# VHH binders against o67189: the designs that were tried, part 5

Target 1, 350 residues: o67189
Amino acid sequence: METTIFQFQKTFFTKPPKERVFVLHGEEQYLIRTFLSKLKEKYGENYTVLWGDEISEEEFYTALSETSIFGGSKEKAVVIYNFGDFLKKLGRKKKEKERLIKVLRNVKSNYVFIVYDAKLQKQELSSEPLKSVASFGGIVVANRLSKERIKQLVLKKFKEKGINVENDALEYLLQLTGYNLMELKLEVEKLIDYASEKKILTLDEVKRVAFSVSENVNVFEFVDLLLLKDYEKALKVLDSLISFGIHPLQIMKILSSYALKLYTLKRLEEKGEDLNKAMESVGIKNNFLKMKFKSYLKANSKEDLKNLILSLQRIDAFSKLYFQDTVQLLRDFLTSRLEREVVKNTSHGG

## First folded at step 1 (VHH)

Design b20 (framework vhh_7uia_1)
Fold by ESMFold2-Fast, scan of step 1:
Structure b20 (fold): chain B 350 residues (1-350), chain A 124 residues (1-124)
Amino acid sequence: as target 1 above (350 residues)
Amino acid sequence: QLQLVETGGGLVKPGGSLRLSCVVSGFTFSNYAMAWVRQAPGKELEWVSSISSSGSTIYYEDSVKGRFTISTDNAKNTLYLQMSSLKPEDTAVYYCARGDSYEEFLWYGSFDYWGQGTQVTVSS
């Protein structure tokens, strides 16, 4: 069976399907998480999570066949994360893959949900074991929403609560979260609570509330603080991002992209190009991003940006050539910059 | 008191077209997302398409995308499903369903009221 998450969610909780094994994948991860939240509410203590990178083969097969012993024989909802890592552990041996497919095909007492954190490519879906799962089970896709649809969803949520959100505040929120529905939901819920009495949200208020939540701060806020030379706050935000699972390579990629665009803009500026036109040529089309990039250009000289690019290249090289931790190298960079600012501010003109 | 009445079903040949209508009464139509759900003989209920209360957000089941078009007329309290390039697999009873609010539909997706359905038969 192949179906969408919307169709699957509706039917599963009203008339459970005869299929027992499902693959959940897609670009809109928040919709998958919503489904799993409902699943956990229904199954309670019979909701079991397995981590493919941690579990052994025998523990895995046992978990798929075992039923709850508390209160009698009851079915479980078995949710599997990092299934790709489990498959790597099995290797490419035909007998081991055939055993896995046979075990999955013969699940009768439980429902099994194999959860991917991204949209699976056609090659992955057409390869074993997912090819077989598609034949005896189901493939459930959570399709991506457009940026315009996400913006309208957020606006409707505020309007439903009687909250008037200023346009610049909304644009800031959307850019801060990168249009990520999960992050938007969490931030929107906080902002609704914050604005519950006044019923108005300004840019200043959104910046204050969003910045204060360390567990949900995203890469954009880190990049913003670093480019504005607030190294002390940047260090705190970096630690929060890493502690909540944001990959160091993602941080480096976004930061490098911004640094290169800013350096290009400095070069175009010295050639006499119009700044707004120059920004559009490097992909900065949004008015809020244009405002931010103008701030970054004001805060950084051409040499500052060149030095940042060189430092990022050294961090990348040292992490790869010397097997050094990218996070630690980035922390060292920020700490060095902070120490330089402290020395500069304590100088008496000696 | 609360009613959803589907019409427009019938017998069509493969490749043909039909337009289904659902007239609602007893609630403020513009406050709710609406959906079309179908049930083929001897099979489970299958969601077909949904539209937000504003009409701006639309979803389709993959097998009908490009062939079916969902729309609303809030002034007439009417939901439509324009079906083209019909296949034998589209044979089903089609139900009009009221969803939760737009946000509840997208994040919690429940349908609390259904019509009595209209039969669509695609046969040579």
Scores: ipSAE 0.000, ipTM 0.119, lowest interface PAE 13.4, mean pLDDT 78

Design b21 (framework vhh_7xy4_2)
Fold by ESMFold2-Fast, scan of step 1:
Structure b21 (fold): chain B 350 residues (1-350), chain A 121 residues (1-121)
Amino acid sequence: as target 1 above (350 residues)
Amino acid sequence: QLQLVESGGGLVQPGGSLRLSCAASGFTFSSYWMAWVRQPHGKGLEYIATISSSGDYTYYSDSVKGRFTISRDNAKNTLYLQMNSLKPEDTAMYYCAKDFGYELYDSFDYKGQGTQVTVSS
């Protein structure tokens, strides 16, 4: 039997299958975790987890069979992680593989779920022992959802609660999470709670509520404002950070790290390198940070970033060589930037 | 009783076109998102397309984007799938379904018998 996680999830809990052994694999790991969560809820104490890297061969076979350890006649859900590690432990000999296949084929009182943390390729599925499992059991795939499908699911969730979400607000949320279903579920639930009475969700509201930390002033807020050239708010946040005892060197370290990464990304962009791969190369791996760095790159020219780096180097040198206050030097920098922007936005030039 | 009756399948040559229909009854059709899903022989179910209750929003699997068009007629309680530029790999039993429930991971119901689409020379 081969099926999708969607169909399997629907049928398993209402019309349990005759097959007893299943392989769960796929790109959309969130859907597998959700299925396993419901499985644990249904089976309670009869939900058993085995780790293929830790379990011995005999313990493994005992756990799958109708034995006194797990109770002979009472149905259990046995979930196996790191099955590949168990296969390595078992060895490459045909006899050991045949024993494993026979034990799996003869499961009759329990349900066994072999869980992979990635999508299995056709070659892996056509090789033993999974080839045999496909014949007497089931292969369940959690395929990656398209961006359009994810957008549809999120929009449907808001509409089911009677919430009208602005298209810009929805797109912002999807981009911030990089279409990650786990992050989207948490943020969507938070936004639904926020909009429970007014039934409207605007872009500004999503910006405030999504990823909000209402009680903390943090260094990343300062860096964000500075790199987006909101110098007035950056000055205010800087004063708050210092009043909360955040060390100036911590602020300088994070800001310098971001400026250097951005400058490197500008150089790689000029060379025509793929931006996503370039971001990975400088350690920017999560979708939220990638979206933030794209905004910073749009707000800053290569010359802006070079001048920022040089200014930060001067601040460091002046604090060390001339015993000047790092915070005051940073305030002076921000104030000079603010004054320059005011002059540019008025009738005054120079 | 939710009932979905699919029709319009058949045998076509590669590059051909078919239009599938789904007659819905037993629920307020105009209030629900609807989907088309397919199942090739000996394979699992594959999502094809989804349409909002109003018809204003549509979403497609990457395998059919630009070739298939989902639409609906709420006055007739009917869902449609226009399939153009058909390929042998589009061969499958096609089902219409009431779209997902209240969680992002929830599955959809296909209650009909389906309609067979075979693309071969």
Scores: ipSAE 0.000, ipTM 0.160, lowest interface PAE 14.1, mean pLDDT 77

Design b22 (framework vhh_7nfr_2)
Fold by ESMFold2-Fast, scan of step 1:
Structure b22 (fold): chain B 350 residues (1-350), chain A 120 residues (1-120)
Amino acid sequence: as target 1 above (350 residues)
Amino acid sequence: QVQLQESGGGLVQPGGSLRLSCAASGFTFSSYWMSWVRQAPGEGREWVSSISGSGDSTYYADSVKGRFTIARDNVKNTLYLLMDSLKSDDTAVYYCARDLFESYGYFDYWGQGTQVTVSS
């Protein structure tokens, strides 16, 4: 069977399916997490998590077939993370892959959920072992929600608590979070907890309660200077941010987000897409941000942005693999860019 | 408690000049991007100009580019808008605003506004 996470969530707990093995994948990871939370609540001690990178082959197969001893002969919900890493351990031999498919096909006492942290491509779904799982089990997709659907979900949560949200307050909240369901959940819960006694949320109330921007304000100045290739000033601002206690991972996250958006815009521009519409598609809606991103696009080639993304990925990997300081790696990156710009600017033309 | 207070508005003839000021208190002024936003009678709010915390980066709406200059004094915690070659279309209430998130372009604090009227 193939179905959406919404249909699956509605039916699984009321009319359990005949299928026993399911693949959960998709762009809206929050919806998968919500389903798994309900699953854990229902199964309690019979909810089992397996990590494909840590578990042995024999332990894996035993866990899929074993029922709870202390719950009688009760079925378990077995949730598998990092399934791709488990597949790597099985290697490329046909016999091991066929054994895995046979074990999954013969699950009768438990429900098995294979969880992916991203949307699977059609090629991946059509390859073994997922091709076989699709035939005897189910593929459940958590696709991106439309902005209108997200807006309705947010409104419903407030109405369930008897809270009426003004239109400008709601629009502000949605734009502030970029329609991100995880961020919206956190902000909505905070707003419900601190809602007016009158059960009405105005724009001023949302502004007072919504998450603080003070920690991120100076980070945007740093990002601006870096993307405009003023590396000398960027280095000075970086030192200030660190001295004021701004976490380097926050700097990396914002910079990575901007670099990816800019790279996407370059690709859309090459396809002849209208720049204004392209900007709106990546969440850039106001005239101020459009002007800034237009200047960033003029300052950076597609190759510049690709190299920036790769450099940021290397900084992240180096800090994790070699236990190097993220701040020092970022300083080294900026210093290298400064030296390259000096060489470029002293060239005698062409 | 964050406070923003505008001043310097008034009646001016077409082609004239005005300097608007915004006195900021209750936060670390130099850490925030600041903006000027205007609202003409019967119209929605229109973004005019923004300046980074250090003052090194400035942005302007196409309608005011070359005529207006945004500036700040981080010692005095004051934002300025220097307005040259004023046109009747510049008639509006001008608001000082603190930028919430550049990625979203929303403002968390606004002043009470100062009226600019370009007439004659």
Scores: ipSAE 0.000, ipTM 0.365, lowest interface PAE 14.3, mean pLDDT 79

Design b3 (framework vhh_7uia_1)
Fold by ESMFold2-Fast, scan of step 1:
Structure b3 (fold): chain B 350 residues (1-350), chain A 122 residues (1-122)
Amino acid sequence: as target 1 above (350 residues)
Amino acid sequence: QLQLVETGGGLVKPGGSLRLSCVVSGFTFSDYAMAWVRQAPGKELEWVSSISSSGDYTYYEDSVKGRFTISTDNAKNTLYLQMSSLKPEDTAVYYCARGDYLEWYDSGFDYWGQGTQVTVSS
């Protein structure tokens, strides 16, 4: 059986399936967690967790044994994490995989849930033991939710607390988190606490409170677009920031800080340093910000970052020494980058 | 003895309209959020629309927003989905559900109807 977590939740709790072993995988890990939470409430003391990296082969098979005398004990839900690590312990021996498959196939009175923390690829699903599990059990996928569905979820959570959120504040929050449900949960809970008495949330308030992506959330969207090389949108956002009273020096300070940190990370990457440890050394400790910096590192070469730093230094020098307008120099820089991208994109083997 | 019974499905041409109804029994209708969910042939379940227990707040999937309207009639214990400007892509079995798909940790859907078939074809 192959199905979605949404369909599976509908059927599992209303009409128990005849299948007893399930693989839970997918991009929306939050949906898997909500299913398991409901499962835990239903089974209580009969909800058992096994850790594949810690459990021995013998302990694993003992835990899955159908211990029953004259009709059996109460049904259990057995949830297995880090199953891939358990498979590594079994090695490449065909006999061991066949034993595992046989034990899983013979589960009759309990339910077994094998939980993965990411979406499985076709190669993994077509390989044993999952290939066999698909035949006698079920493969349950938690697909990525649409942006509209995520937006409605966030709006619902504020409305449940009697909090009125401005449309632009809501859109900003969604973009800030990249529609990531776990990050949204944390930011929404923080904003609900902030607005607990006032019962309204404006764009300015969301920008002040949500510090998950930068030193200053007021310029986050500009820096993000620029570092991802969307210069056309960056130009539009720059104009909006200036019109809303954000000082050009503040924009320059944040952009320069990001560029320098990224350049430092590129240097540490060249030396073979661990990226997560390197990020923490430059003050990047938030998981969302780490994710953003990883995307910036992928989008920019060391030479790109060096050129950005030099351009920013030139803008600073020209505004101070030659009485040039900092905003106009930033616009000129972005326009120049757009021209460069046009030339690069139109050049085929030139 | 909780029951959700859908009606109003059928065959309609592109650009047409249908109104789906879901009559509920065995619980106080106004105490629960309600939803419409659909499943197209060979496709996965897709959430379509939800309405709060008060009836004051409605939510829609982007592909149906502006074309579908969810509403309730508490006196009749009935949930409606008014569908307009129907497209071949709207062909699906439509299910009435008690609860809301859009939760952080709690609830989800706990009771479903049998479904009603909507076919949009020329």
Scores: ipSAE 0.007, ipTM 0.291, lowest interface PAE 9.2, mean pLDDT 79

Design b4 (framework vhh_7ocj_1)
Fold by ESMFold2-Fast, scan of step 1:
Structure b4 (fold): chain B 350 residues (1-350), chain A 120 residues (1-120)
Amino acid sequence: as target 1 above (350 residues)
Amino acid sequence: QVQLVESGGGLVQAGGSLRLSCAASGFTFSSYAMGWYRQAPGKQRELVAAITSGGSTRYGDFVKGRFTISRGNAKNTVYLQMNSLSVEDTAVYYCAAEDYWLYESDYDYWGQGTQVTVSS
């Protein structure tokens, strides 16, 4: 059988399938992990994990066939990770692969779940042993949810708590998390707790609440303001981040990473490379981040970025070698930049 | 095995009351949102009421003010108190359990249903 993780989750726990062997693969790994958590809850001590890179051939075949021996034979849920490494261990011998397929086909007492940490391509699914598994077992795909479906899911979570969220607040939350379901779950739960009494969430409230908890969410706003040369707001945001417990080294790490990527992009732009392709080459694949990086490139010259990198290296060196406070050095940097912008604007009469 | 077992359905006169119960087993009840759906012959299943793990409730427009959903985590049971019943409430009532981050529109587990018939 071939099915989606959504359909499989609906049927497996209420109307157990005839098939005993399943391949779980897909882009949305969070949904696979959620299914496995429910599976572990159902099977308890009869939930068994095998690692294909560590397990011997004999141990593998025994684990697929063995049931609980006390209180009558109880079925197990056998979850296999790193199955590809197990296949490499078996080698290219046709006889060994045929034995594996025969053992999998003859599983009657347990359920077996072969878990992949990525989406399998058609060629992989059409090759043995997965081709045979598709015939007597099931292939379960966890497809990535569309942005619209994720948006409606998040709206539903707020609505179920009687919370009315403004459209711009919702869009901010979705873009900031890059539509990542795990990050959205954590942030939405925090926002629900915050809005439990008032039942309304505005953009300003989402910005304040996001700022107080997660390093990923909190530091992004600071980096954005700094790279757009809004040094006055960046200083206020920095003070907030530090007061909420964000470590200065985490701020420096993210800022340095962005500065280096931007400098690389300026160099590639100078060579006439396609900007979108260049962004992907430095790991910027998210459309929201691509938009932001285009804004940063427009706001900063190659020389601006070089000077930022050198300043950040100096801050790091002075904090480590001369025992200077990283936060104070970063504040001094921002203040000096603000002073330069004031002088520049005053000189130009703007 | 995950099981949802509904009870409390039956025949009742218009204006009367019924209390449905759904006994859950085989999962961590307190972490799941629970819902009641109904289906009349030839119609699609529709949401009657839902209650989150935290106790927040939602009702279908046609039952607001008449029905009340509640849960007893210690007994792994969800309840539907149905007051001021009308002939239009005649349907098979289904209990459902949902992990909200799995599905936007559907529940993970369903009971077999319990028949409610309202006569006048």
Scores: ipSAE 0.008, ipTM 0.174, lowest interface PAE 9.2, mean pLDDT 79

Design b5 (framework vhh_7nfr_2)
Fold by ESMFold2-Fast, scan of step 1:
Structure b5 (fold): chain B 350 residues (1-350), chain A 122 residues (1-122)
Amino acid sequence: as target 1 above (350 residues)
Amino acid sequence: QVQLQESGGGLVQPGGSLRLSCAASGFTFSDYYMSWVRQAPGEGREWVSSISSSGSTIYYADSVKGRFTIARDNVKNTLYLLMDSLKSDDTAVYYCAKDSYDFLWGEYFDYWGQGTQVTVSS
């Protein structure tokens, strides 16, 4: 079957489907994460995550085994990330792909969700093993929402909480977040909490509240805290992100991208270039990200950014060359930074 | 129109028991997951338990597991929460919820009933 994430999320939790294996893909990754968040909450200890780049073939097939140790109805939700990397590990042999397809087709007691971090093209969907999954399971697409629909959904959320938001305040919020659903969720939740006493949101209030650090689980929240050198909170958010199913490598890629852009911006500042124009040249086009990057630049020296880039490169190398856990290496990095904050003037005492 | 009517709350001493009921109308009850959600004075909403449309799949919050039992009667369109070994921390307004997932916000429940007050006090 082929369906949208909107239809699937409603159907799955109200009338669970007969199909047991699903591919989740699409442009609007936030909606997939929202679905998985509800799935994790509903299944609790029966929610299992497999990382295709780290798991062995033997471990993978064991995890998908229908064998019950304790007996009784023990339905699990098995979520598979980086499935493409697992396929590369299996190689191009027809026999290996046929075995995989047979194992997936034989899932009867559990639900299996294969999660992609991008929209799959028709060519990928028509190729094995996804072609077979489409026949006995389902393909679920998370399409991007129109700007008008996003605006309507944000307005509805405020209205449901009894909050009257001014038109210019709403437009400002939408523009600053660039209609990014993940950022909108964080900001809307903060604004709802703020407006609980007043029941009205003005443009001035949105401008002040929208730039405060959020407590919600979000990759950008982690990156924000780390770049603002709040390592203690960054450690707490990291643990939440991993439990939420965000792969460590994705966190590393986003953080690395930000660090490189910031370093480039520091170099352009040295040459006397306009900061707003410089930010646009490195792909920072929405006003919300521009404000965040200005804060990051103030919090970090050129040397800080160089050292961050080098540390991220070492973490990547150690995870790949020495089979060390990326999450543990990242935690060690953050812990070391936190310890250095406690020990002031490490260079000459005080 | 969707209507959910809770009943069975009251004042009970620690260690006591209560049975909450929720009468559902205006929708095909047997097609939906149903949940119990509670809200203590001055606090946010806390999910308590959920039951699948057929009754075969059941989930409990860690705080109530082993003490509470959720059940449903699809012929009578009624949801139940059997509460044993009640503690002062169980004091809250209990809401019956049709599983209305606000997909964009990750919120699980719409509170449709008026709720029923449970007070556990000596």
Scores: ipSAE 0.012, ipTM 0.225, lowest interface PAE 8.7, mean pLDDT 79

Design b6 (framework vhh_7xy4_2)
Fold by ESMFold2-Fast, scan of step 1:
Structure b6 (fold): chain B 350 residues (1-350), chain A 123 residues (1-123)
Amino acid sequence: as target 1 above (350 residues)
Amino acid sequence: QLQLVESGGGLVQPGGSLRLSCAASGFTFSSYAMAWVRQPHGKGLEYIATISGSGDSTYYSDSVKGRFTISRDNAKNTLYLQMNSLKPEDTAMYYCARESLYDWLSGDAFDYKGQGTQVTVSS
């Protein structure tokens, strides 16, 4: 069988499948980890982890057939990591791969979960032993959710609680979290708690709630302040983001994406292209984001955006090649920009 | 081995009160948000109240706001629901539930409901 992690999760714990061997793979690793956490809770002492790079061939086969010592004949959940390394250890001989396939096909007493830390390519899925596993077991994929599906999910959660969210407030919340499911869950739950006496959530309320709680810091606010050249406030927000555990690479990815889109829009604008259609071509479809990007385009020249892109590339290169602190490089960038604005304003005054 | 055991249900007259309890085991209770959900005979599940892991934040459905109070005792691994001013419309099987991201995504919001405790409000 081939199915998604969402369908598999929904059915496995209520109507357990006849199949006994499953491959879990996909881009959205957090969903796989969440499923395994639920599996560990259900099986308890009967939850067994095998590391394919460490385990011997005979220990591996014994673990797949062995029933729980604590429950006599009770089934186990056997979770296998680094399965690719185990396959390398078996070697290139057809006979050893055929033995593995027979052992997997004959699992009757346990559930076996082969876990990959990335999305598998069609070639790997079509090759043994996974080709055979697909025929007698299941292939479960944890695909990334589209931005539209995430938006509809968030709206549904608010509607279930009788809360209407303003369009601008919703878009701000989605950008604030970068569409990260865990962050969205936490922010949505916090906003539901806040809105318990109110039926409408406004943009001002979302900004206030996100700002007032130290565990929820806003990457979009940082990006917005930087692109509007409020470097002093951007520095303060950056310090808050780092203090609350937001990874510098997440900040850099969002900044780089926005800078590249803005530079592309400047080029298209110079050629006389329709701005609204140009914005849609780079993924900016919502009216709130279109208004924000218009503000960023007014605040930044083509040269400003080119210099921002080059600075971000330099920060990335220096952290990777010269082992320099990304946060300090980003602070230095903001401080330098603030000082240039002060000098510029003083020069125009004289 | 995760277990949730509800108790405290029963028959009560309109305007009366009941206190439900849920004993949790097999997981770190204080690390999870908990909820009370109910299901009237032949109808779907309705989310009644939610409480954060620390107990600092609570949410109530409009149908019970001002009448029901959710609370927890993390030292005893126990969740409570104080129900006041009970109405015939509150008649349902009541379940306690633990937070889950998968169930949040699927629309259930919580996983690992217990066996439930029946509340009947009638004269």
Scores: ipSAE 0.013, ipTM 0.256, lowest interface PAE 8.3, mean pLDDT 79

Design b7 (framework vhh_etentamig_d1)
Fold by ESMFold2-Fast, scan of step 1:
Structure b7 (fold): chain B 350 residues (1-350), chain A 122 residues (1-122)
Amino acid sequence: as target 1 above (350 residues)
Amino acid sequence: EVQLLESGGGLVQPGGSLRLSCAASGFTFDDYAMSWVRQAPGKGPEWVSGISWSGGSTYYADSVKGRFTISRDNSKNTLYLQMNSLRAEDTAVYYCARGPEYFDWLGEFDYRGQGTLVTVSS
């Protein structure tokens, strides 16, 4: 059996598989850790960990035995780390590998999980003993997840704690963390603690709680403030981003992407295209981002967006051609926009 | 009574080195996996490094791989963290922790020390 960690986790705890030996490997190690935590919760005292680098050959085989001193029938979950180091101890002798394969094949009453801390390559999976494990057991891969799957995992975590998260709050959290699973774990845990009593999370609450913890990842907040023409707050956020080591080119890249998408949407709107379908064509599919982009479109004329794009191109060119500081050029741009808005508001004759 | 007591923190220049120590008492030290966890100002706790009961296996967060080395001396009931090539972003309170038993990111530490402050600044 070959399957993904996402599907395996869903089915294992609801309809346990007939296979008894599994290899867990992949790029998204966080998902493997999540599965093992649930496994430990289910098995309690019957959850056993073996370290391949520390265990002797005979202790290893005894641990995988179906016999028990106390009762003999209670199902166990045996988790094996550093299996590669155990294989090195076993050596290259064919009869030792055959013994290992036979012992693994004979597991009937317990579940055995061989855990790798990285993604295994085709060569390793096609070599013994993993080749045989694939035939009588399962290979479970924790592949890098899509943004949609990450969203569903985060939503599930809140639901498990009985917390109802507003869709715009969830989308803001995902954008703020850049869909990084480790950062999402920390933010979600903090938000769960915050909402422990009332069991609801609004956008304003996520902004207060998450913003204080994730100061290094507020590029989305900067872009939002700039596109809504709150240049004073945008300047303050920009200074914070730079002080915490966010590269100016990354800020420029994200801002340029948003400006171009907005300009494209203005053009499609002029042609009479449905705005919701137009948004989906430029990658904006969720209701929170659609609401934000509608706000940006209302706050910016086609000419405003054209001028923003040209200003960003000028900043990029001056940075490269004249070795000018990108941060200072961006600050100057924002300051000039702030001054123009002040003049416009006081003139009353425009 | 389980006790974990950290030491070795202080002010250091970027690119410098520090060695943190954790003296353990009140339990059989060589029966437990040990970890270092840090918390930077205004941020949540971050797991940094872990070591198995025997010292045979070590694990590191991506942010510190190649720069930090975890080790232990079971005869002295002491855990160490050798920190090299220190950066401003390494500024945090560093905690010695017992566990997690299987190095699970979702696992809980059953005991944590008082912490030692590391400040990386010029």
Scores: ipSAE 0.000, ipTM 0.125, lowest interface PAE 13.5, mean pLDDT 79

